# Ledger of designs, part 11: VHH binders against b0bn94

Target 1, 137 residues: b0bn94
Amino acid sequence: AEVQQLRVQEAVDAMVKSVERENIRKMQGLMFRCSANCCEDNQASMQQVHQCIERCHAPLAQAQALVTSELERFQDRLARCTMHCNDKAKDSMDAGSKELQVKRQLDSCVAKCVDDHMHLIPTMTKKIKESLSSIGK
Short names: E, the ipSAE of ESMFold2; O, the ipSAE of OpenDDE; V2, 0.75 times the mean of E and O plus 0.25 times the DockQ between their complexes.

## First folded at step 6 (VHH)

Design s33 (framework vhh_7nfr_2; at its last look DockQ between E and O 0.07; V2 from the best seeds 0.00; counts 0 for: pae O 5.8 > 2, placed apart)
Fold by ESMFold2-Fast, scan of step 6:
Structure s33 (fold): chain B 137 residues (1-137), chain A 127 residues (1-127)
Amino acid sequence: as target 1 above (137 residues)
Amino acid sequence: QVQLQESGGGLVQPGGSLRLSCAASGFTFSSYAMSWVRQAPGEGREWVSYISSSGSRTYYAKSVKGRFTIARDNVKNTLYLLMDSLKSDDTAVYYCARGPYTYSWESGKYKYYFDYWGQGTQVTVSS
């Protein structure tokens, strides 16, 4: 359903924006200030400047990788649940159910997958924020 | 531009094997989960297999479990489907698809669907 798709999109976007506002934005600011300082060293070679900038980017890259990893786990869980729904739909179709009934069953099954996994977002958000707070400490 | 190009399809006898490849370009392949979807003549699309962005998790439709293997090479930006013990019921056009359920840092959006598809490669299992 379109409603279910929007619900997931809104919930994931809200979570990512919350993490960005409270954690990643500050890290990004620090990264750019750190990088600017690298460029102001008049005695450094360009190679040394680039290495300095790479070091400045590391904490932010680690933070983004952590968020990405947690999102991948969430996505994989949804994919597994949805594939199970598709298997059930195929079984129903092979047993002679009408196309309309199969589509309704599939939509209902996928909606349940979405609803069940929406409950995981608050816990995932908390875990991400706690992990990010430990970066640089 | 995002492009997915399938290859490796063909005619094979029952019990035979085929290896399908999907060459990806125009996006960071290693950041996206990938899938294989097939469509037999007169039937709807069937989601055949899924592989996570890292390759650490794979899922299979019940109809192909134990016979097919999905794999990816993130260095070569290539997705594979290794098909063993092929049956006449496996006759279909096989599509490489991006996703589902992928968060795009580029667009800032969660993708609930398959957002890009290849043109498909025909697999025919017949004597």
Scores: ipSAE 0.399, ipTM 0.756, lowest interface PAE 2.6, mean pLDDT 84
Fold by ESMFold2, look of step 7:
Structure s33 (fold): chain B 137 residues (1-137), chain A 127 residues (1-127)
Amino acid sequence: as target 1 above (137 residues)
Amino acid sequence: QVQLQESGGGLVQPGGSLRLSCAASGFTFSSYAMSWVRQAPGEGREWVSYISSSGSRTYYAKSVKGRFTIARDNVKNTLYLLMDSLKSDDTAVYYCARGPYTYSWESGKYKYYFDYWGQGTQVTVSS
């Protein structure tokens, strides 16, 4: 079962790296430049500088929350699918099926869960990038 | 350092109830989905229940659905499993586990299936 989990991990990691490179990293750069500018006002109080910097972080925080929300939805669906596979494996063991047969069936079930959900990644990626393009406006 | 510590296990009669707790530290608890996993004597681990990072979505193994309730308190960084109507088949070591499939912006990488586990707490249901 670790092999199938690693397949999903690798695919999602690649997608997140793409989103980070194309969208998030630019927003992070803007956040730091914005924050540095907050420090240039010699007349601002310490509290005003702090609040200025906090506002500079809002767009990046929104972007990260959006990506996290989409990943959570994907993760929840995949987890439910694989939990169903575990239920079937336990039922087969309780019914007296051979250990090797149960392991083969479990592995096949999890592999199908992974394959089905990996096919959704391109659509999820497109939705994320479209949503990110509207942040900060 | 990520730490997960289970408590609340013990000996109970069939039909009884227990509440398990898992104290979490060393990470932003509210950013991670959490699970309970159990291991009966001489058997492999069984995924018992799942709760999303916000607590808004929960799932249960067929063997415990309707009898167990998973919950979390993101202020106290604590995961719970309320076990009602306990049966002898529920006898196992119960583990708190972080995950699965969680991305951390702090680490900048996607986390493993279940990347951290507690030490477990024993639940024994006997007549």
Scores: ipSAE 0.261, ipTM 0.643, lowest interface PAE 3.8, mean pLDDT 84
Fold by OpenDDE, look of step 7:
Structure s33 (fold): chain B 137 residues (1-137), chain A 127 residues (1-127)
Amino acid sequence: as target 1 above (137 residues)
Amino acid sequence: QVQLQESGGGLVQPGGSLRLSCAASGFTFSSYAMSWVRQAPGEGREWVSYISSSGSRTYYAKSVKGRFTIARDNVKNTLYLLMDSLKSDDTAVYYCARGPYTYSWESGKYKYYFDYWGQGTQVTVSS
């Protein structure tokens, strides 16, 4: 079961790295350049500069919220699936099933959870990237 | 010197509400975006909510959206987090942080970088 969890975590990490490289990093650059430009306006008041910087920051903040939201949703769904596996295992034990059988059942159940969710990662990635590309537009 | 001081944490039952406060000093509070970040036992720090310097823009993590409200009073130099419909998973130390200034992906998570943090306030949701 632990091996299965590592498997999905690695896949998620790879996705995150991809999103960072292809989307977030670019947005960071834009944010910094935008903010720098705000600071170069010597005719602007302090308040205006701060408001300008806020506008520059907004897309990246939105991006963070979006990515976090999707990842949290994914992880929560996977966690619930695994929890159901655990509950079934407990029920089986309580019913007098052999420990070894229950363990095998649990491992199989968790493996299925991981497999099912790993299949969602490409779609999730696409959705995230598309959404990120539309931020600030 | 920059100082952030959280308060308002405590023990609350599931479904309950809390209001956290963060008293800021040592800098022009109204010039900086602020955030709440929490850390549950055995886990890393998790971004919770962001508010722009003027308060005109707010963002929330999915896990708290619809339940938490971030606000600020720039006259009182105070940041707030209104937490409603609390659940056990909200149990954590909640930190007030100035920023973010930079962003990064670490250990498979999006992470804000902040230059200053409070000491944190414990929130425990338990029946």
Scores: ipSAE 0.020, ipTM 0.297, lowest interface PAE 5.8, mean pLDDT 88
ESMFold2 (binder alone), look of step 7: mean pLDDT 84; pTM 0.840

Design s34 (framework vhh_7nfr_2)
Fold by ESMFold2-Fast, scan of step 6:
Structure s34 (fold): chain B 137 residues (1-137), chain A 127 residues (1-127)
Amino acid sequence: as target 1 above (137 residues)
Amino acid sequence: QVQLQESGGGLVQPGGSLRLSCAASGFTFSSYAMSWVRQAPGEGREWVSYISSSGSRTYYAKSVKGRFTIARDNVKNTLYLLMDSLKSDDTAVYYCARGPYTYEWSTGTYKYYFDYWGQGTQVTVSS
């Protein structure tokens, strides 16, 4: 099941890297420019400047929370699926199945979990990017 | 340095209850999914329970479902396992583990395995 775990890691890493490069980096730049603009208001008190900077950070924080939430849902679903596979493997062992047969059943079950969830990544990526694009509106 | 430190194990009679704790340090606890894994005498490791980074989602092995509850306190950086209606079959060393399937924002990496383990705490269910 190491190969299946690597498939998940690579796919999720590629997705997050794409989102960070195309969306998060731009939002982070906007946040710092917004914060710099707060500091250019010579009539504002230091307290008002601080509050202004906090407001500038809100969109990025919202973006990070959204990406984290989507990843958490994906991870939780995959964890649930693989735990179910482990339960079935344990049942097979308790029923007297051979170790190699149990390992094959586990690998097959985990592979199906990964395949089922890998199909969701393009849709998840699209949803994340669309949601991130709307945060600045 | 990542550290996971379990406590709360001990001897308990069948039908009894125990609360296990895992103190986490050296990383942003709230960013990682956590699990409890146990190892009974002469057996391999069994994945007992999973909790998402926010605590909003939990999953349990069939053998403990309805009897155990996993919880976390992200302010205290502590993971819990509340064990009720304990059976002799629950006798094992219980490990706190980080992961699996956790995304780390600081490094931009996805962890698909248990990358850190505690030292374990012994739970013995016997009369």
Scores: ipSAE 0.195, ipTM 0.580, lowest interface PAE 4.2, mean pLDDT 83

Design s35 (framework vhh_7nfr_2)
Fold by ESMFold2-Fast, scan of step 6:
Structure s35 (fold): chain B 137 residues (1-137), chain A 127 residues (1-127)
Amino acid sequence: as target 1 above (137 residues)
Amino acid sequence: QVQLQESGGGLVQPGGSLRLSCAASGFTFSSYAMSWVRQAPGEGREWVSYISSSGSRTYYAKSVKGRFTIARDNVKNTLYLLMDSLKSDDTAVYYCARGPYTYEWAKGQYKYTFDYWGQGTQVTVSS
């Protein structure tokens, strides 16, 4: 389970770092520049400046929410698959299988869940990057 | 410091109902998926139910589906397990757990498994 955990962590971290380098960093720079411009308008009221800054922050907040939402969907799919594996393990135990056999069956099932869902990461990455690109247009 | 504290366990007769609560503190509760996990006497841990961070998705172990309902209140930072039609086989210590599968933005960490657990609350179905 430690090896499978590391595989998922590394793949997700690599994806998030790629998104941060190629999309998020630029958006963050634009947000701070936008906010600085709001502060340089000496004709604006304090309320107008505050509203201006909030509008500047919205795209980055939207981007982070989008990444979080995609990760949540990925995690939900893994959770469903893993819970199914636990149900099968419980059925085997109730049918009189030995503990070692049940553990092996569970480990194999969880590994397959990970393998199957690792194939979703490239598609998820593409969707995230396309969506992030559209936020600035 | 992440803390999870369960309450609501007790002794109940077969066919009865109980509501378990888990008070969460020390983290942004609304950003994490949550689960209930139980351990019956002499058995390993069984994953009972899952709820996504937004509350939009829930999953249940086959043994409890249709009888238990998982819910969360992100304003109160509280997780619930509503247990109906309790059976003697439901006798176990019930644990509130954070996760599995969460990305923690503040630390840049992806959690593949349960990373924090409560101390557990005993549910006994007998009589």
Scores: ipSAE 0.260, ipTM 0.665, lowest interface PAE 3.6, mean pLDDT 83

Design s36 (framework vhh_7nfr_2)
Fold by ESMFold2-Fast, scan of step 6:
Structure s36 (fold): chain B 137 residues (1-137), chain A 127 residues (1-127)
Amino acid sequence: as target 1 above (137 residues)
Amino acid sequence: QVQLQESGGGLVQPGGSLRLSCAASGFTFSSYAMSWVRQAPGEGREWVSYISSSGSRTYYAKSVKGRFTIARDNVKNTLYLLMDSLKSDDTAVYYCARGPYTYHWSSGKYEYYFDYWGQGTQVTVSS
């Protein structure tokens, strides 16, 4: 179960780092330049400058929310799969299977859940990057 | 200082209903999936129910499907388990737990297991 946890952590971390490097970092740079431009308008009121800065921050906030939403969908699906594995393990225990046999069955089932869902990460990464690229257009 | 505090347990007759609550503090409750896990006397822990951070997805163990409902109130930072048609084999200590599968933006890590547990609340279904 530790090995499976590490696999998921490493794969998600790699995906998030890729998204940060290729998309989020660029958006953050644009946000700061946008905000700096707001501050250079010496004719604007204090309120107008603050509203300008708020508008500059919106795309980055939207991007972070999008990534978070996709990650939550991924974890919800994985949780569903592992709960099914737990149900199977309980059925085996109730039917009189030995503890060691049940543990092996559970470990195999969870490993399959992880394997199946790891295959979704490339597709999820592509979808996230495509969605992020549309922000601000 | 993450804290999870269960309440609502007690003695109930077979066929009865009971509502468990879990008050969460010390973290942004709305950002974490939550679960209920139970342990009957002399048995291992059973994962009973799961609810996503937004509450849009819920999952149930086969043993409780159709009888239990998990819910959350992200404004009150409270998790609920509504138990209907209780059976003697539902007798257990019920724990609320944070997770599984939590992603932390600040740490850049994805957690796969339960990282915090409440103290538990006893539910006894008996005459």
Scores: ipSAE 0.197, ipTM 0.600, lowest interface PAE 4.5, mean pLDDT 82

Design s37 (framework vhh_7nfr_2)
Fold by ESMFold2-Fast, scan of step 6:
Structure s37 (fold): chain B 137 residues (1-137), chain A 127 residues (1-127)
Amino acid sequence: as target 1 above (137 residues)
Amino acid sequence: QVQLQESGGGLVQPGGSLRLSCAASGFTFSSYAMSWVRQAPGEGREWVSYISSSGSRTYYAKSVKGRFTIARDNVKNTLYLLMDSLKSDDTAVYYCARGPYTYEFSSGKYRYYFDYWGQGTQVTVSS
């Protein structure tokens, strides 16, 4: 079950890295170019430049929040699935079931949780990228 | 630099209530899901409750559902466990933990997908 949880974390990390590299990094580039343009306006006051820079940062902040929110939902669903497996195992032990039988049921239940959610990662990645397309024009 | 410090444990009578707190520091608290895990004398660790990073989703072990409430204050970087209708079998050391959980039968211990725990706070329910 530790191996299963580590497998999920590695897969999620790989997905986040992909989104960061292919989508978020491009948005960071746009943000810095936008901010540089604010600084090159020799007619603007310091206050106007500051407000201009703040506006340039908003799309990136929104994008990062969106990715974080989607990851939170994914982790919560997986955690809930795993919690139900642990509760079932605890109930079986308390009812006098054999340790080996309970362990097999728990391992099987957790593996199914992991497999179901691992298969969901491509769909989640697509959803994130589609949602990101609505940010920053 | 990550630190979790529990408080609020003590002696209570059956049917009583108690509130546990966990002060978090050294990391962006609002970015992490949190859990409460307990260990009764002579037993393995039991996951008690889970709360998502935003606080919008909570889950409870069957043994405490309806009696315990997990909450968090992301502005104060504090996790709470409000325990109502306490029973003698709730006697345990309660740990604040960052992340989820799992039980490993080969070692008789819970194995967790998280790397930080508090020091624990003792809760004793007796007359």
Scores: ipSAE 0.174, ipTM 0.552, lowest interface PAE 4.6, mean pLDDT 80

Design s38 (framework vhh_7nfr_2)
Fold by ESMFold2-Fast, scan of step 6:
Structure s38 (fold): chain B 137 residues (1-137), chain A 127 residues (1-127)
Amino acid sequence: as target 1 above (137 residues)
Amino acid sequence: QVQLQESGGGLVQPGGSLRLSCAASGFTFSSYAMSWVRQAPGEGREWVSYISSSGSRTYYAKSVKGRFTIARDNVKNTLYLLMDSLKSDDTAVYYCARGPYTYELSSGKYRYWFDYWGQGTQVTVSS
């Protein structure tokens, strides 16, 4: 499970970097350009400028929240999966199974959880990028 | 230095209630998922409950679901376990643990497994 843990960590890191490079960076640039344009409006009051800047921040804030939510959901799915494995191990112990057998079964169950999550990353990456592309429409 | 310090354990009668606290220091508490893990005399460690870094999601072992509630205060860097309807089988040393499965934004790394544990607090349920 140590090897698969590292694989998952590297895949998530690569996904986050890809999203930042392809989507977040573009959004951040648009936000600053939008905000700069607000400040160049000589007809606007300071109140109107402030409101304009706040509107410019919204898409990036939504993007950051979406990425954070997806990462949190991913980690929570892993935790839920391993807790299910723990419940099964507890049930086996209560039923009189030997400790070493139960530990082996628990390790296999947890390894399966990690392995399954490797297969979710490409789908999650696609979903995140598609959702980010729809922001501001 | 990462520190996790549990408190609130003690002797309680069956059907009673206890509130455990875990004071965290030496890291950005709000960036990490947290768990409670217990160890009964002569048994292995049992995962009791999980709470996500924001507190939006919680999970419980089947043995405690409906009786225990995990909560956190990210402003005070404190984790809680509210234990109701305690049973003799809940007698164990309760550990606060960092993790598992949290993404650390400051380092850009995903942290798996429990990487830090508290020293534990004893809960004894007996008449």
Scores: ipSAE 0.032, ipTM 0.428, lowest interface PAE 6.1, mean pLDDT 81

Design s39 (framework vhh_7nfr_2; at its last look DockQ between E and O 0.07; V2 from the best seeds 0.00; counts 0 for: pae O 5.1 > 2, grease 24.4 > 24.2, SAP .7 > .668, placed apart)
Fold by ESMFold2-Fast, scan of step 6:
Structure s39 (fold): chain B 137 residues (1-137), chain A 127 residues (1-127)
Amino acid sequence: as target 1 above (137 residues)
Amino acid sequence: QVQLQESGGGLVQPGGSLRLSCAASGFTFSSYAMSWVRQAPGEGREWVSYISSSGSRTYYAKSVKGRFTIARDNVKNTLYLLMDSLKSDDTAVYYCARGPYTWEYSSGKYKYYFDYWGQGTQVTVSS
């Protein structure tokens, strides 16, 4: 299960880095440019400047929340699948199955959870990027 | 730096109730999914319950579904397990655990396993 764990971690890390590189980075640039424009308003009070800057942060905060939400959904699905594997393993143990058999069943079940969810990452990545492209328009 | 401290365990009679708490410190609690894992005398560890980082999703082992409720307070950095209709089979040391499958935005890493555990709190269901 170490190999499967590394595969999921690498795929999720690659997805997050891709989203950060292609979408979040651009949004951060826009946020700082927006904030700089707030500071160039010679008629604004410092309170108004601060409120303007807070407003500039909203799209980026929304984007980060969206990415976090999608990752949470993925994480929850994988956790549910793995908990099901643990329930099956316990049922087998309670039914008197040998320990080696139960361990093999658990390892196989968890590996299948990982494989099944790895296939969801490209679709999730596309959905995140499409949703992010709509923020700040 | 990461610390998880359980409390609320004790001796109860069958059919009784207990509330376990887990105080978390040293990390951004609201960014991590949390779990309760138990170990009965002479048995392996059993994953009892899971709660997502936001608290929007909860999952339960078949053995406790309908009797236990997992909850969290992200303002107080505290995880709870509300245990109703306790059975002798629920006798175990209950551990608070971080994760599994946790994404940490600050580090950019996805954690696939339980990476931190509390010291455990004993729950004994007996007459």
Scores: ipSAE 0.433, ipTM 0.742, lowest interface PAE 2.5, mean pLDDT 83
Fold by ESMFold2, look of step 7:
Structure s39 (fold): chain B 137 residues (1-137), chain A 127 residues (1-127)
Amino acid sequence: as target 1 above (137 residues)
Amino acid sequence: QVQLQESGGGLVQPGGSLRLSCAASGFTFSSYAMSWVRQAPGEGREWVSYISSSGSRTYYAKSVKGRFTIARDNVKNTLYLLMDSLKSDDTAVYYCARGPYTWEYSSGKYKYYFDYWGQGTQVTVSS
């Protein structure tokens, strides 16, 4: 269980850091430069400046929502897989299997859930980065 | 600090219904997946139900599917478990738990396990 915790945590942490460094941070910089340009027109009304700044923030908001949605989907899929493992373990206990055998089977089932979902992280990362790059085009 | 407080447990007859609530405070509730976990006398913990942070996805253990409904109100920071068609086998202490597999944006950490638990509320189904 602590081994599965470290594997998943390290992989997701690395993905999040990569997306932040390579994509999100650049978008934050663009948002701030865009917003600063909005303030340079001294002929614009207060409302016009606020609306200009609001438009500058939209791409970053879209990016944050996309990353959050993809992480939620990943976490939900893993939770469903793990809950199914728990169901199978309970069925085995109810059928009279020995507790030690059931625990080993449960641990193996959860490890497979983690392995399968860990293999999806590189593809998910590529999809996120491609989608983030299309924001603002 | 993170606080989870369950309520709504009690004694009910078989076939009856009950609604559990869990009040959450000390964190941004809408950013976390939440679960209900129960522990029957003399047994280990059983993961009963899961709801995504947005509320859009729900999952149930086979033993309760079709009878229990998990819900959340992200405005009131409250998690619910609606229990129908209760059986004696549903007798347990029910815990509200944060997680699992929760990604915490501010720290950049992914949580594999349930990191916060309530104190539990007793549900007893007997005749």
Scores: ipSAE 0.203, ipTM 0.606, lowest interface PAE 4.3, mean pLDDT 83
Fold by OpenDDE, look of step 7:
Structure s39 (fold): chain B 137 residues (1-137), chain A 127 residues (1-127)
Amino acid sequence: as target 1 above (137 residues)
Amino acid sequence: QVQLQESGGGLVQPGGSLRLSCAASGFTFSSYAMSWVRQAPGEGREWVSYISSSGSRTYYAKSVKGRFTIARDNVKNTLYLLMDSLKSDDTAVYYCARGPYTWEYSSGKYKYYFDYWGQGTQVTVSS
């Protein structure tokens, strides 16, 4: 079960790194440059500069929120799946099943959870990247 | 310099409510997304809630959805966390943080990078 968890974790980590490198990092750069430009306007009032900076930060904030939300949903879904596996295992134990059998059942259940969710990662990644590309446009 | 200061923590019984506040200074508060993060004893820091710079978008960890509400007052430079229906598992130090800006994997969990943190406020839920 632990091996399965690591498997999906590695896959998600790779996705996150990809999104960070290809999308978020660029948006961060834009945000900083935009903000810096706001600060160079010596004719602008303090309020105007602050509003300018706020506008500069808006896309990145939206991007961060989006990615965070998607990751949360994914992790929560996977967690629920594995929790159901645990519940079934407990029920089996309570019903008098042999420990070894229950363990095998649990491992199989968790493996299925991981497999099913790993198949979602490419689609999730695509969705995230597409959404990020549309932010600020 | 950037400063975040949490307040409002304390001891409360299960089912009770608390309101945390975070006073921000040293930066244009309204320009930054903000988050609450908590750390339970023996656990890593857990992201709790996120609010966009304008407050138009909010997100919550599954564990607190329906119970917690994040809000902000950009005029007062203050971030809030309304916590209802508190339970023992909510016991933790709650931090106000600016961000997130990046993600990282540490100690077997996903973590979000925040560039600034408060000192935290203790929330204890116990009968």
Scores: ipSAE 0.017, ipTM 0.331, lowest interface PAE 5.1, mean pLDDT 86
ESMFold2 (binder alone), look of step 7: mean pLDDT 82; pTM 0.809

Design s4 (framework vhh_7nfr_2)
Fold by ESMFold2-Fast, scan of step 6:
Structure s4 (fold): chain B 137 residues (1-137), chain A 127 residues (1-127)
Amino acid sequence: as target 1 above (137 residues)
Amino acid sequence: QVQLQESGGGLVQPGGSLRLSCAASGFTFSSYAMSWVRQAPGEGREWVSYISSSGSRTYYAKSVKGRFTIARDNVKNTLYLLMDSLKSDDTAVYYCARDTYTYEWSSGKYRYYFDYWGQGTQVTVSS
């Protein structure tokens, strides 16, 4: 329902902010210090300095891509779960179930999809943070 | 591209018979339940008949029960409506429709509706 979608959006937003505060900001700090160190090498050519800076930026780019990829995967899984609910509702209709009964079954199924995926958010958050920590090294 | 195309409509006298066909393409026809829906001049849409994906279950509106028969041929991807004992009240544009009920994640809303429609075929019952 509408309330269920809002709850998912709130939980995802909280997770993204947590990852940004605890991991992304730290990586941004490391990136800038890394880049500053590149600029302090008086013997390096400008080409070498630019390549050094590019390497410093790569982990943050990878981190942002990882977070985006995980969020897209999460949304895809939730969408597919609700599609399965749609298929079950259609099967119930094909079997001659009454309209009101089918609607209640669909609502219950979608609510369970949301509950199940909300339950996965803490584990997903932990895995994201672990992956980001690995990239940061 | 999902396509549904009706044919077989025309002018008939009261008590006459017609067979409507709906040619389906662009999807796995045997996986979807199908319905016939009609719209008389100046009226809203009226559901007429339903057939399950396998053809094992059929349902009819009270107004047509005993006079109309819905059938399908999953090998030919074709839906049929066999209309007997036609009455002037059966005058309408007849549409075939693909039947579904879905939850739309983007809007957070439940929809029980037909997701694809044919262009319709006119049936006129007149003396």
Scores: ipSAE 0.000, ipTM 0.214, lowest interface PAE 10.8, mean pLDDT 80

Design s40 (framework vhh_7nfr_2)
Fold by ESMFold2-Fast, scan of step 6:
Structure s40 (fold): chain B 137 residues (1-137), chain A 127 residues (1-127)
Amino acid sequence: as target 1 above (137 residues)
Amino acid sequence: QVQLQESGGGLVQPGGSLRLSCAASGFTFSSYAMSWVRQAPGEGREWVSYISSSGSRTYYAKSVKGRFTIARDNVKNTLYLLMDSLKSDDTAVYYCARGPYTFEWSSGKYKYYFDYWGQGTQVTVSS
């Protein structure tokens, strides 16, 4: 229930902070250094400088899209699992199960969804970092 | 300020159809997954349907699967629920909700389940 929601939030927050610290921040640094180099070309027109900066931004934009895509897949997967638990709870109620029993079954089902997906976070983190490392090559 | 505003509810006969809309404002709609949740008189809230931020994934509660279709228009910042073959059991106030998960890039925080709800729109299925 609420405890399971907090577990997922904390684990994903930790993963995002790890990816930001170890990968995104470095890419942002490279982007700003790339952009600074664009600004040091005294012979370039304003338009050429802007185009140069835009090219420097492309890898970071790709990185953000990749992280967003992976997080969306994770969210959708967990959401489907918990909604399946809700459907099972309704089936149990329709079959005549007592309310307290149904609530316990729902809580157990949601906890299993969370446990299963917590197990996926380290693998997802590794995949994200590996994919980010390939950007700009 | 996040705001969700539902419309399209009303009275319809069993077997009829309705289309609900939810207008979103105050946030980047295309970045958030959305859901429809309903509440019948005297009952708790029931998840109805889910759609991912891009619209690539949808999920439905068993009670509405095959009859309802969730859709979104990220250009118009609008969420839809297309309801076919309506039954008396579908009578409820329908809410659009942001979630079940949202990720705020500015804060780096993940929010779970429904953090914002619309005002609701009444659907009554009766002869």
Scores: ipSAE 0.000, ipTM 0.234, lowest interface PAE 10.6, mean pLDDT 78

